VH-VL binders against q8wyp3r787to878. Designs and how they scored, part 5

Target 1, 92 residues: q8wyp3r787to878
Amino acid sequence: FQNYLRVAFQEVNSGCTGKTLLVRPYITTEDVCQICAEKFKVGDPEEYSLFLFVDETWQQLAEDTYPQKIKAELHSRPQPHIFHFVYKRIKN
Below, E stands for the ipSAE of ESMFold2; O stands for the ipSAE of OpenDDE; V2 stands for 0.75 times the mean of E and O plus 0.25 times the DockQ between their complexes.

## First folded at step 1 (VH-VL)

Design c07 (framework fv_romlusevimab; at its last look DockQ between E and O 0.07; V2 from the best seeds 0.00; counts 0 for: pae E 11.1 > 2, placed apart)
Fold by ESMFold2, look of step 2:
Structure c07 (fold): chain C 92 residues (1-92), chain A 118 residues (1-118), chain B 108 residues (1-108)
Amino acid sequence: as target 1 above (92 residues)
Amino acid sequence: QVQLVQSGSELKKPGASVKVSCKASGYTFTSYAMNWVRQAPGQGLEWMGWINTNTGNPTYAQGFTGRFVFSLDTSVSTASLQISSLKAEDTAVYYCARDWGYYGMDVWGQGTTVTVSS
Amino acid sequence: SYVLTQPPSVSVAPGKTARITCGGNNIGSKSVHWYQQKPGQAPVLVIYYDSDRPSGIPERFSGSNSGNTATLTISGVEAGDEADYYCQVWDSSSYHYVFGGGTKLTVL
């Protein structure tokens, strides 16, 4: 199955907890954030977003992007990349 | 070989109902959503919505939330579109198409022509 | 809601380059897929993710996407390229797929 997305949950006052989400290839960042808010039980979801950590940089993903598309593109590059999707506070 | 095979053409009168079937083969049916796309004569492609083949949860595009029903029979790897209270403007070719997100709609059925005429 | 605009038709001589545009507000932030449909046939995916080709699609098919315009480019056009071409995106605001109106490519 290629319908999974690994997402780490980062809190300011703790380490990371990861979950593997069952998602369809067409899922958006907005939809992933909604799933993460439910799965990680956050009370203030408007303060969180999905981030990509790759090439030693953080980038907040816009709501209309597709994490599975980003994952597939990173895997298709001739040089493998270490990357993580992280659900975390925007101001952190 | 991944294939989507649709049911044959239909000639219907206004007010009737029709069911278009789409049988999948060559892949795990429940791993990919199924799209439905309409094309009226001489017109472009119009997305009608999709159904999650793992959960059975449909999503309907704007304008397709009433008379159009997506359903599944996972025992025979089949998605179906039912159209009730047929109108002349429902005359079209109806396609099923496998959803692969990043790769678009990568596999299409051959289309089913529904003709609504008095 | 979100609208994709394509020219209704494009005519190109054999061996020349065809360019089919797909206009949309900020389409450069979206992933654009392109489908070829020959008369009486189902659509076939020819470009996905703006510029990538499925296996079996010749390299003379290419795509680009920036700003408000995505473009399907077919170099060295052949008579067999005569078809309708559709662009498609995902619209995150409505959670809907959107097709362009289609472009008929005529090879003269």
Scores: ipSAE 0.008, ipTM 0.615, lowest interface PAE 11.1, mean pLDDT 86
Fold by OpenDDE, look of step 2:
Structure c07 (fold): chain C 92 residues (1-92), chain A 118 residues (1-118), chain B 108 residues (1-108)
Amino acid sequence: as target 1 above (92 residues)
Amino acid sequence: QVQLVQSGSELKKPGASVKVSCKASGYTFTSYAMNWVRQAPGQGLEWMGWINTNTGNPTYAQGFTGRFVFSLDTSVSTASLQISSLKAEDTAVYYCARDWGYYGMDVWGQGTTVTVSS
Amino acid sequence: SYVLTQPPSVSVAPGKTARITCGGNNIGSKSVHWYQQKPGQAPVLVIYYDSDRPSGIPERFSGSNSGNTATLTISGVEAGDEADYYCQVWDSSSYHYVFGGGTKLTVL
């Protein structure tokens, strides 16, 4: 696995910005969210989560999942799909 | 809405050839690789390989090189499996299955029974 | 070649919990998918990426994966759950999908 993960920060009415995170291969989604909250200066991280966007679908990643594992899986496909990890508010 | 429909059952003699088709609908055919899976009578699932539906580049699993050929007709969203020089041990149900790595093989054809008998 | 090992059969009484294991060397580092196949039918994906459920799959179906063992758990087993179940991984080393041998689940 690569030691970096590209994560986009999506805020309402403020567009989307991306950061490259240096992360270990088996970092959890929970840990990634913590890093994102810090880097994007999110004051209410409990309202945010990490999402996978691929093929026009959104999936909220559970805290115990491994984004780097997911990334590696997606890159190993015979036909690559454009995907994004997005840190954004949970819709309630 | 998303589905794969395969061609009908085949009865062939040893040495003959067969071509199984798999027609996709309900999604962009060229965006997902197509897997082929074999299941002999009373046996488990066996991955044969896949084909890139955009480039047409096939990848064959070990044991499925030579007599097995994956092909496409993108104009009709159809993937095909051709088996030449058929043998009795080729008797099986053959499945096509859409590949979505992270999401597994999420869509399967109904299967095509190929029987090879003298 | 990478090998997945499943028990040939598992039996469970209705309403009880069935656990089907899938053994593989360091399988916890891989993504495991599970397929259900009923007689005369094509396989159906019931779990992907170790523990995620496709739409339409009951919550009774769950998956876990760690170490050398992945497990498909079916709680509150029903007669309709009687089927063959296959685990699957992508082996990046050999560039192969690998299926387990399959497990026949019998509902007593």
Scores: ipSAE 0.244, ipTM 0.816, lowest interface PAE 1.6, mean pLDDT 93
Fold by ESMFold2-Fast, scan of step 1:
Structure c07 (fold): chain C 92 residues (1-92), chain A 118 residues (1-118), chain B 108 residues (1-108)
Amino acid sequence: as target 1 above (92 residues)
Amino acid sequence: QVQLVQSGSELKKPGASVKVSCKASGYTFTSYAMNWVRQAPGQGLEWMGWINTNTGNPTYAQGFTGRFVFSLDTSVSTASLQISSLKAEDTAVYYCARDWGYYGMDVWGQGTTVTVSS
Amino acid sequence: SYVLTQPPSVSVAPGKTARITCGGNNIGSKSVHWYQQKPGQAPVLVIYYDSDRPSGIPERFSGSNSGNTATLTISGVEAGDEADYYCQVWDSSSYHYVFGGGTKLTVL
């Protein structure tokens, strides 16, 4: 729905670093990961994925999901949750 | 362990009222909305509405206004559904279910059977 | 009001793959959740947001959603999978959750 997506980079504190991406509505998680690898200058992109952090829970987003759709869905609820998209290592 | 425990079954006459309770444990009660879902005998799931557990504000689906009241007692992490002026058509199993936001309804109470008969 | 359509029943042999569909106008633009309900029990969330599994749900359960049809796929079906399955979406235009009518999966 919106053309902007805020993504945090987890190598430090959650939300301490990040970028706002200009994206089209049907951008996939795979596309976002490619953009993040380039913009955060990640040398081992195979070790990273896009996660949704909401309610103290980490969820790895499958590569064929749509982050803008997730964002719009979460914003439409009567009790909206505070959430973050985080690009981080799959393993600590 | 996250769980929702509901009150026991009720048998009521038409015109009476009933209050079904749903006690939450294992998580911060006020961080998640609570849904109410009805299932009439042999029928599917029907969403009745939800209550914002932080503000106490209820939202009712069309058809569940007036006689149905969602309420909270945050001191004991309990959500309640009250049905007034009971009708035979209110006979159903009533479920409470936690709204996990992105995840849908991830935790459900065991259900409370309400039977309305003459 | 938004409507989700499911087949009332699906039969499958043990070890085979069951596919349960959920039809809705432009359902691919919505997020679909799937619930399993066994007789006398509360529903259990088995798939959320089209294709994700909650912790504890076997990898045999998967989901997809595109165009006008969402599908719950259960591979290597076991007798214990026999249940009613419901799809569900949040319809932002009506500000309501909508459930499908349910599909009874019989393992024969």
Scores: ipSAE 0.090, ipTM 0.738, lowest interface PAE 3.8, mean pLDDT 87
ESMFold2 (binder alone), look of step 2: mean pLDDT 95; pTM 0.960
ESMFold2-Fast, scan of step 4: ipSAE 0.061; ipTM 0.717

Design c08 (framework fv_romlusevimab)
Fold by ESMFold2-Fast, scan of step 1:
Structure c08 (fold): chain C 92 residues (1-92), chain A 122 residues (1-122), chain B 108 residues (1-108)
Amino acid sequence: as target 1 above (92 residues)
Amino acid sequence: QVQLVQSGSELKKPGASVKVSCKASGYTFTNYAMNWVRQAPGQGLEWMGWINTYTGNPTYAQGFTGRFVFSLDTSVSTASLQISSLKAEDTAVYYCARGEFWSGYSYGMDVWGQGTTVTVSS
Amino acid sequence: SYVLTQPPSVSVAPGKTARITCGGNNIGSKSVHWYQQKPGQAPVLVIYDDSDRPSGIPERFSGSNSGNTATLTISGVEAGDEADYYCQVWDYSSDHVVFGGGTKLTVL
């Protein structure tokens, strides 16, 4: 498994940017969202969440989930799909 | 308090092997990644890779996968870099530097070892 | 293959402001860190995450990062600031830490 998490930032006017986070294996989605709010300089973090985009589907990750575990599970599949972690507004 | 202390300078002949150690103190060793960076004489900084001190998993930059091995001895809070089949072009100062896990920041290295000079000459 | 470009040297008179640039494609989307290296010494982190100062680094040091250029600014330059300065990012597309080539700051 990898020791980093790539997270894309999606905003209406700024387009897509991304940052690579050095993370511990058991970092939670809530922790990742807090780091993203700081790194992407978001003033209204309560309006954002971490989403998983896979197979044309958006899934909002619950705050007590572990993104590194999710990443590992997706990588372990026999024919894994391409996926992205995206920090974006909950309602948009 | 927080410091990284590296082993002493090495003078080696081509084809030999060398092991550079980096002993950490003043913090919980497994809470930070350990990076390796080299600097050839008169050249800039070149990132070699890092090792996850919690899992033991190394990641090598391109160009450092064949002869270079990162390892840990967590019982003595020490990371090591081993270079096999030394070449003259390996002559450089080798640094260890810690990276932060908890805040999730990218590879920003806040504490550095003093450097170990490895000279490879015939 | 991501590349950071720094000027090889910058000269400044004591008490004036030095600006060291770090160019990279869309570097404003990355976290930029800056290191100071004096002769015979290990690098010292002087700015992290674009503009934050580690404990112990004087307020004279500041950073910015937007678009294709990051800048390290040293105001009221002192003789002791003479050193090589390196910018650094992690390029997630290559999974590679990238250093700039370094800038030698000369205080006249």
Scores: ipSAE 0.007, ipTM 0.643, lowest interface PAE 10.1, mean pLDDT 83

Design c09 (framework fv_falbikitug)
Fold by ESMFold2-Fast, scan of step 1:
Structure c09 (fold): chain C 92 residues (1-92), chain A 119 residues (1-119), chain B 113 residues (1-113)
Amino acid sequence: as target 1 above (92 residues)
Amino acid sequence: QVQLQESGGGLVKPGGSLRLSCAASGFTFSNAWMHWVRQAPGKGLEWVGQIKSKTYGGTTYYAESVKGRFTISRDDSKNTLYLQMNSLKTEDTAVYYCTTEWYGAFDIWGQGTMVTVSS
Amino acid sequence: DIVMTQTPLSSPVTLGQPASISCRSSQSLVYSDGNTYLNWLQQRPGQPPRLLIYKISNRFSGVPDRFSGSGAGTDFTLKISRVEAEDVGVYYCMQATYFPPYTFGQGTKLEIK
């Protein structure tokens, strides 16, 4: 079980950037969002959430979920599509 | 020990609705990717749809023939998978199986429940 | 959709003789991770399907070693080295490389003559 999480930052009218976060295995989605707000320097963190992009679909992650557990689950079985964790605005 | 058990099948008229249940025991249901597969009398296997575990996003996918009419859901607290079937057609007549996915393969199967759509 | 084609559709075989079933996919089943998600299922009369082989050649738990799978890309084979009475049933290949949908071959009926 690796102690890091790769998160992409998607912003309207700008390129996508990404960061690799060193995180504890049981860090929550809420904690990850707080770290992302600080590292990506967003002034309105309440407008953003962590999303999972997998199988051509967007899934907004609930704040009490564990992204490292989700990452492990995605690796537990064959996956025909690539997945990404993306920190982006809720509205778009 | 490891078991899947379908229920809820029966006779229904075209345009009607039916809800199938699949009760799981002997394994950690909440971690399982679940599928519905059907088999028309004397015919081969046809994939109906899937629902992934909640940690994988709980996403659902459907065969084109049932999209918009069938809905798959799960209740992990009850170890139960559901298939809500609406606007049933005679072509939906089949034995419906629930199954788990393991490494891209369907490893655990229920015994099936018969759905007959006839006037 | 990936089309899976099985030959033969019916296979009468003498007890103790070998049997062979072929499966062809409309395109390569190699996934980007290097694995090929081609599986074989057995369905005994009046029974639900049972997993025999996964990822081309791996026998599932409890499956006798007289069953073997082989192949690559688009062409796959299930072999039974010596057919026994309990092997009667329909055999299906299936692919899980590209989904949705998961697709099955039309089935091969194995009968003792």
Scores: ipSAE 0.000, ipTM 0.583, lowest interface PAE 13.7, mean pLDDT 84

Design c10 (framework fv_falbikitug; at its last look DockQ between E and O 0.54; V2 from the best seeds 0.00; counts 0 for: pae E 14.0 > 2)
Fold by ESMFold2, look of step 2:
Structure c10 (fold): chain C 92 residues (1-92), chain A 121 residues (1-121), chain B 113 residues (1-113)
Amino acid sequence: as target 1 above (92 residues)
Amino acid sequence: QVQLQESGGGLVKPGGSLRLSCAASGFTFGDYAMHWVRQAPGKGLEWVGQIRSKAYGGTTYYAESVKGRFTISRDDSKNTLYLQMNSLKTEDTAVYYCTRDYYWGDAFDIWGQGTMVTVSS
Amino acid sequence: DIVMTQTPLSSPVTLGQPASISCRSSQSLVHSDGNTYLNWLQQRPGQPPRLLIYKISNRFSGVPDRFSGSGAGTDFTLKISRVEAEDVGVYYCMQATQWPPYTFGQGTKLEIK
């Protein structure tokens, strides 16, 4: 859905908290990370990034990528995929 | 405020072609998926097709009844949606509406006034 | 294709009385994101359709509160608590749960008897 992006916040030993972001279709991963830092109130945002979890694997998203495009491409596959966008520490 | 206006309807013989236009104003047209929906006289609504925003590849989708005959396109610099209709049949006779897709079909929140296409010999 | 079935197809009603329109889908409209993408449209005589209700029960801006939507899964209802003369027209349910095609119910004509 082009205006919504659900993002989980994952912290070591704290579990996951999710938020649904209202975002423009062309928002970048960098912009999503800035929104997440504010929404999840992280004090060290440079230590975090947006990750995609799909097909039992993690991928760190580069800052110049477009999460809404990735979401749309995953939805276009003939088989439904379960996927999550996760804002988490880079070294975890 | 926000407005959609269709044009290009008219009378055409079976096998003929027409191109419809939908002029958008009052919103950033390029951010939205757009749809064509038609209504035969005295009948219900039928979805015709969709074009996604350019940011999501500009991909088009069509109802089976029009696939291969109709082509949806957009020109975001002119805030205009198009429907090219080829190989027209009498069953294509309808009022054609353009409508805005705010949330991937969550809502068709803005509709044009419609333009009538009549296909008859 | 998801088939949407409305009942009744024609509903003569007395002014000031409630009205109820049912919509059933051939399969669940619940999306994997937890939302149910079932919308209601109104088409007054001689006018284009307009959005009334989106995602089961959310009234669109400017829609009077006498309109309400309910339901879950495959069974949905549009209610008008007190029918007014301006409510005459055809009402459509619509699903947008998955990728195309999007489908509409046949319509329910509401008219004053």
Scores: ipSAE 0.005, ipTM 0.598, lowest interface PAE 14.0, mean pLDDT 84
Fold by ESMFold2-Fast, scan of step 1:
Structure c10 (fold): chain C 92 residues (1-92), chain A 121 residues (1-121), chain B 113 residues (1-113)
Amino acid sequence: as target 1 above (92 residues)
Amino acid sequence: QVQLQESGGGLVKPGGSLRLSCAASGFTFGDYAMHWVRQAPGKGLEWVGQIRSKAYGGTTYYAESVKGRFTISRDDSKNTLYLQMNSLKTEDTAVYYCTRDYYWGDAFDIWGQGTMVTVSS
Amino acid sequence: DIVMTQTPLSSPVTLGQPASISCRSSQSLVHSDGNTYLNWLQQRPGQPPRLLIYKISNRFSGVPDRFSGSGAGTDFTLKISRVEAEDVGVYYCMQATQWPPYTFGQGTKLEIK
């Protein structure tokens, strides 16, 4: 059921674009970041990371975490909230 | 400044109807689940119901005591939450609060001042 | 439904002294995600409720550090290290682990002696 991951791309002057990734359940945050670097065509991937955005707060995801597992846990919360996975610069 | 303001309370007779409104400001209203919580005079808090954001289907949930009589709705373009109350009973007499869901604790972080609904005579 | 029970129902306390309120749930409040959704609200006379503490022990923004929460499973405590005059009011614990419905304790009235 958890066969996709929607990731937004946020840049300082360009606003946001997004892509839906068809991914396997055990894809790592590191793997997602590499896919994003290719699809969003970033030249300095070491400056970017995958973040979780929920209720106006940002959380950087560690590279050895599993975004599909995080997504499932967020959906299974007693009260799930709107959340976004965002690929963006670490320094911002 | 994050605020919630209820209105529409008043005196109504048993079997009557009343519609409450809750005006939200200072945050992205459409992103949040919203709740109604009531408090009868001299009593504790009772959760009435909630409505999820449109992204989670705009689904509504109700306390057993109000199922079939109360309806929660929202208008995200107007930043407004509603509670339609039908077939009112004396037991529905309470101050009604709207409140915003708080993700980190599944708690209620912002509360309105409340609006008094009196069901009598 | 999960039943929340508070003790005491009324707590007269001397200004500057500590106060302690207990909350017990009829079932474990540990969710399958590993979190415990036990929250505390404060209601001052004539005011709406205010979030004090969420997930057992996390103080909400603006809440003084004299308030602390602790506990696990089914047994929880709210402590005020030095009661101030503005702390007068009713304190409620609530659970968000299993809903609908969200459920609240019956409330503990804190009064200055």
Scores: ipSAE 0.022, ipTM 0.716, lowest interface PAE 6.5, mean pLDDT 89
Fold by OpenDDE, look of step 2:
Structure c10 (fold): chain C 92 residues (1-92), chain A 121 residues (1-121), chain B 113 residues (1-113)
Amino acid sequence: as target 1 above (92 residues)
Amino acid sequence: QVQLQESGGGLVKPGGSLRLSCAASGFTFGDYAMHWVRQAPGKGLEWVGQIRSKAYGGTTYYAESVKGRFTISRDDSKNTLYLQMNSLKTEDTAVYYCTRDYYWGDAFDIWGQGTMVTVSS
Amino acid sequence: DIVMTQTPLSSPVTLGQPASISCRSSQSLVHSDGNTYLNWLQQRPGQPPRLLIYKISNRFSGVPDRFSGSGAGTDFTLKISRVEAEDVGVYYCMQATQWPPYTFGQGTKLEIK
């Protein structure tokens, strides 16, 4: 698709805000998390991860996955899907 | 410096097979999806198929007119795109172009010179 | 499949005068990502196609500013403000959505009167 990825930052006190990241096709979830940490000025990035919200379900993305590939796959489905990439704290 | 060059075209009988190649240079081939597009003599452009980059699963898609007969593949280590054409028909006669799909907006931004495929008895 | 319909199919133009080509899609080309993947291609005689415009109105690298694209949804237009001799050829609109198949218009043959 395009070299952008919309990521929402979810924080308990501030709600959910979205930013558009310019990312390469091969960027990994780990890399996206790093970008998010920097862009959202997160002080404890080790407690955060990238999640996919689709079909009313949450999925934590492994570090070696490709969000852009996931995005492309979702867009290629016969039926439209509303999905969100969300950078938020890992549930402990 | 970015360049695509098709080869492998020629004359073949109906029912025959032919394999086209597209050599890429001047860019990171593996980062891009690639398409085959053909043009019959004196006619318009027709999409043949696509292969996505490895990052996007390397999935292939085909026009209905060639589905089951044509196979697209790629060898990123050789910067080469392939089109295996089986069970060729006279209506497959065309100049075959390979073209690059830039994911960042300008898809079909680079084209090769094309290679002519003639299917005739 | 998305059908792309161009008008006119033949466009004789006087040198230095403007030209306009219309392209209509059978369904909206607005992608779920918010972009509209409508391209315009130019094919000069004896040459391969060349990208002119992508995403409705963005000129590709090296494309003169006399070329412009506009439109939305299902209706699109390519304009040439001042036709030059080198502009002779066939122009194609195409939808480049990530959902196959990709489809092209019939092509518009631009000629000098």
Scores: ipSAE 0.010, ipTM 0.680, lowest interface PAE 9.9, mean pLDDT 90
ESMFold2 (binder alone), look of step 2: mean pLDDT 91; pTM 0.940

Design c11 (framework fv_benmelstobart)
Fold by ESMFold2-Fast, scan of step 1:
Structure c11 (fold): chain C 92 residues (1-92), chain A 117 residues (1-117), chain B 107 residues (1-107)
Amino acid sequence: as target 1 above (92 residues)
Amino acid sequence: QITLKESGPTLVKPTQTLTLTCTVSGFSLSSYYVHWIRQPPGKALEWLGVIYSGGSTDYNAAFMSRLTITKDNSKNQVVLTMNNMDPVDTATYYCARGWDYEAFDYWGQGTLVTVSS
Amino acid sequence: DIQMTQSPSSLSASVGDRVTITCKASQSISSYVAWYQQKPGKAPKLLIYDASSLESGVPDRFSGSGYGTDFTFTISSLQPEDIATYFCQQYYSTPYTFGQGTKLEIK
């Protein structure tokens, strides 16, 4: 695994910004959300979660999942897949 | 029962390559991670890198251009190679056991590597 | 990189004293903080992991607390064998980083 995770930040009523996070390979989704709250200066982190956007579908990642493992799994597939990790509000 | 032991040269000349071996016992390298940490005399600990149970590696960006960590699970050995050594690289080098979201629970005794002409 | 700022850099205390050392992380690291004891000429020894969990075999006079960015390590009643340098470490994200250390001496 590579030690970076690119995460887009989507705030309601504003555009997306992105940051590349340097993270350990087995960091949890809960921990990534904590990093995102600090880096994106989110005052209400309990309202946000990490989502996976792939093949035009949104999937909210459970807190105990490992985004770097998910990234590695998607990269290992035979066909190229375009995917994004997005930190955004649970309710929109 | 669980042990890690560093071995290798204690004196290295500037510009030379350092090779250190960490030999483990009491656990499997296929089930744990091994980290390399160094400590210059009288200074703080500095993390160098890790080799994961599956063989992938992560390096501290400050050392990445000259650092390689490899392992041989069947020999119970992890090898650190660092090229272009400089006197500022003089330090005690440690290997330590780790896992996902775990602190370093077992450390080798450390080996002092002095870099001088 | 996550910076771990440890204070104080040194302290001198008497046997039986309560000793407190603090670490501040430059960003939230949940509870992924360890505290190590290092005696002269020896490798560090793990005392506390997950900010507040006591490592097996470690005396219960050692304790840790904290979450997020502020962490505290305490020795409730200092003993002569506790003379050592103490280090905090975050293992939340690579590169793993350590505090600069606190040298503890008995008066």
Scores: ipSAE 0.000, ipTM 0.575, lowest interface PAE 16.4, mean pLDDT 84

Design d01 (framework fv_livmoniplimab)
Fold by ESMFold2-Fast, scan of step 1:
Structure d01 (fold): chain C 92 residues (1-92), chain A 120 residues (1-120), chain B 107 residues (1-107)
Amino acid sequence: as target 1 above (92 residues)
Amino acid sequence: QVQLVQPGAEVRKPGASVKVSCKASGYTFTSYYIDWVRQAPGQGLEWMGRINPSGGSTKYAQKFQGRVTMTADTSTSTVYVELSSLRSEDTAVYYCARGYKYGSRYFDYWGQGTLVTVSS
Amino acid sequence: DIQMTQSPSSLSASVGDRVTITCQASQSISSYLAWYQQKPGQAPKILIYKASSLESGVPSRFSGSGSGTSFTLTISSLEPEDAATYYCQQYNSYPRTFGQGTKVEIK
């Protein structure tokens, strides 16, 4: 399961698209953002970051966090929450 | 115009520390990582680590872990690499290079390098 | 660590020749590979990024190809100013690693 990471791409007025990334278990948020910038063809990657959407609350992930580790922890909780990784603009 | 400016040379004795600077200009400092790469005389390129100037997070090569510290000063757009417990084998040209933070992180601009000589 | 191995370690060729340099990664790096040119006494200069993308301002005689573990830098028609050492570098994962370099000499 840790081999894949689903990431939604959110743009204002463009709707949401998503991609499934083949990643290693200890891939960093920084490395995921690099892959997302290239796969989603963003021209201004410095304006984007990876966010964790959990129960309708969004949080920006720090660059040295591990999304696959976060995903595993959320899946292992006794009452699993609905969550998504979203690559989107830092502002708006 | 993008520039990464480094001092030309530093000389230290074995056991000392050296702190090499890299002053950035001509771009948004916090939008790029700065990596440090060294090259011993007649040898190839060796990656030492990188720093994110926004927040100061670092990644170091295991070989230098415990001896290297990278820092950034956003008020002066300057990045530093400090290497302690110097040995003669640390004699090398030390380059800073920038990589775009969220895009493809190849090194599009390099400093001209600082020759660090470790000798008694 | 991902080990990068270049071949040949050195070559000598004439102006106008087609030159190829190869780079092998010890594990897949997708297309996250760059090629740099270094002349004596100078800092390295970017030529190619993401395996096959030519950096702005780099002459069109330089090209890159490959993905996964096998990569090639080609100089279609060697010029005198191309005498240099060429390095491949992976930026797929930490630590970043370089090939040992290929020295290109003009005869």
Scores: ipSAE 0.007, ipTM 0.676, lowest interface PAE 8.7, mean pLDDT 87

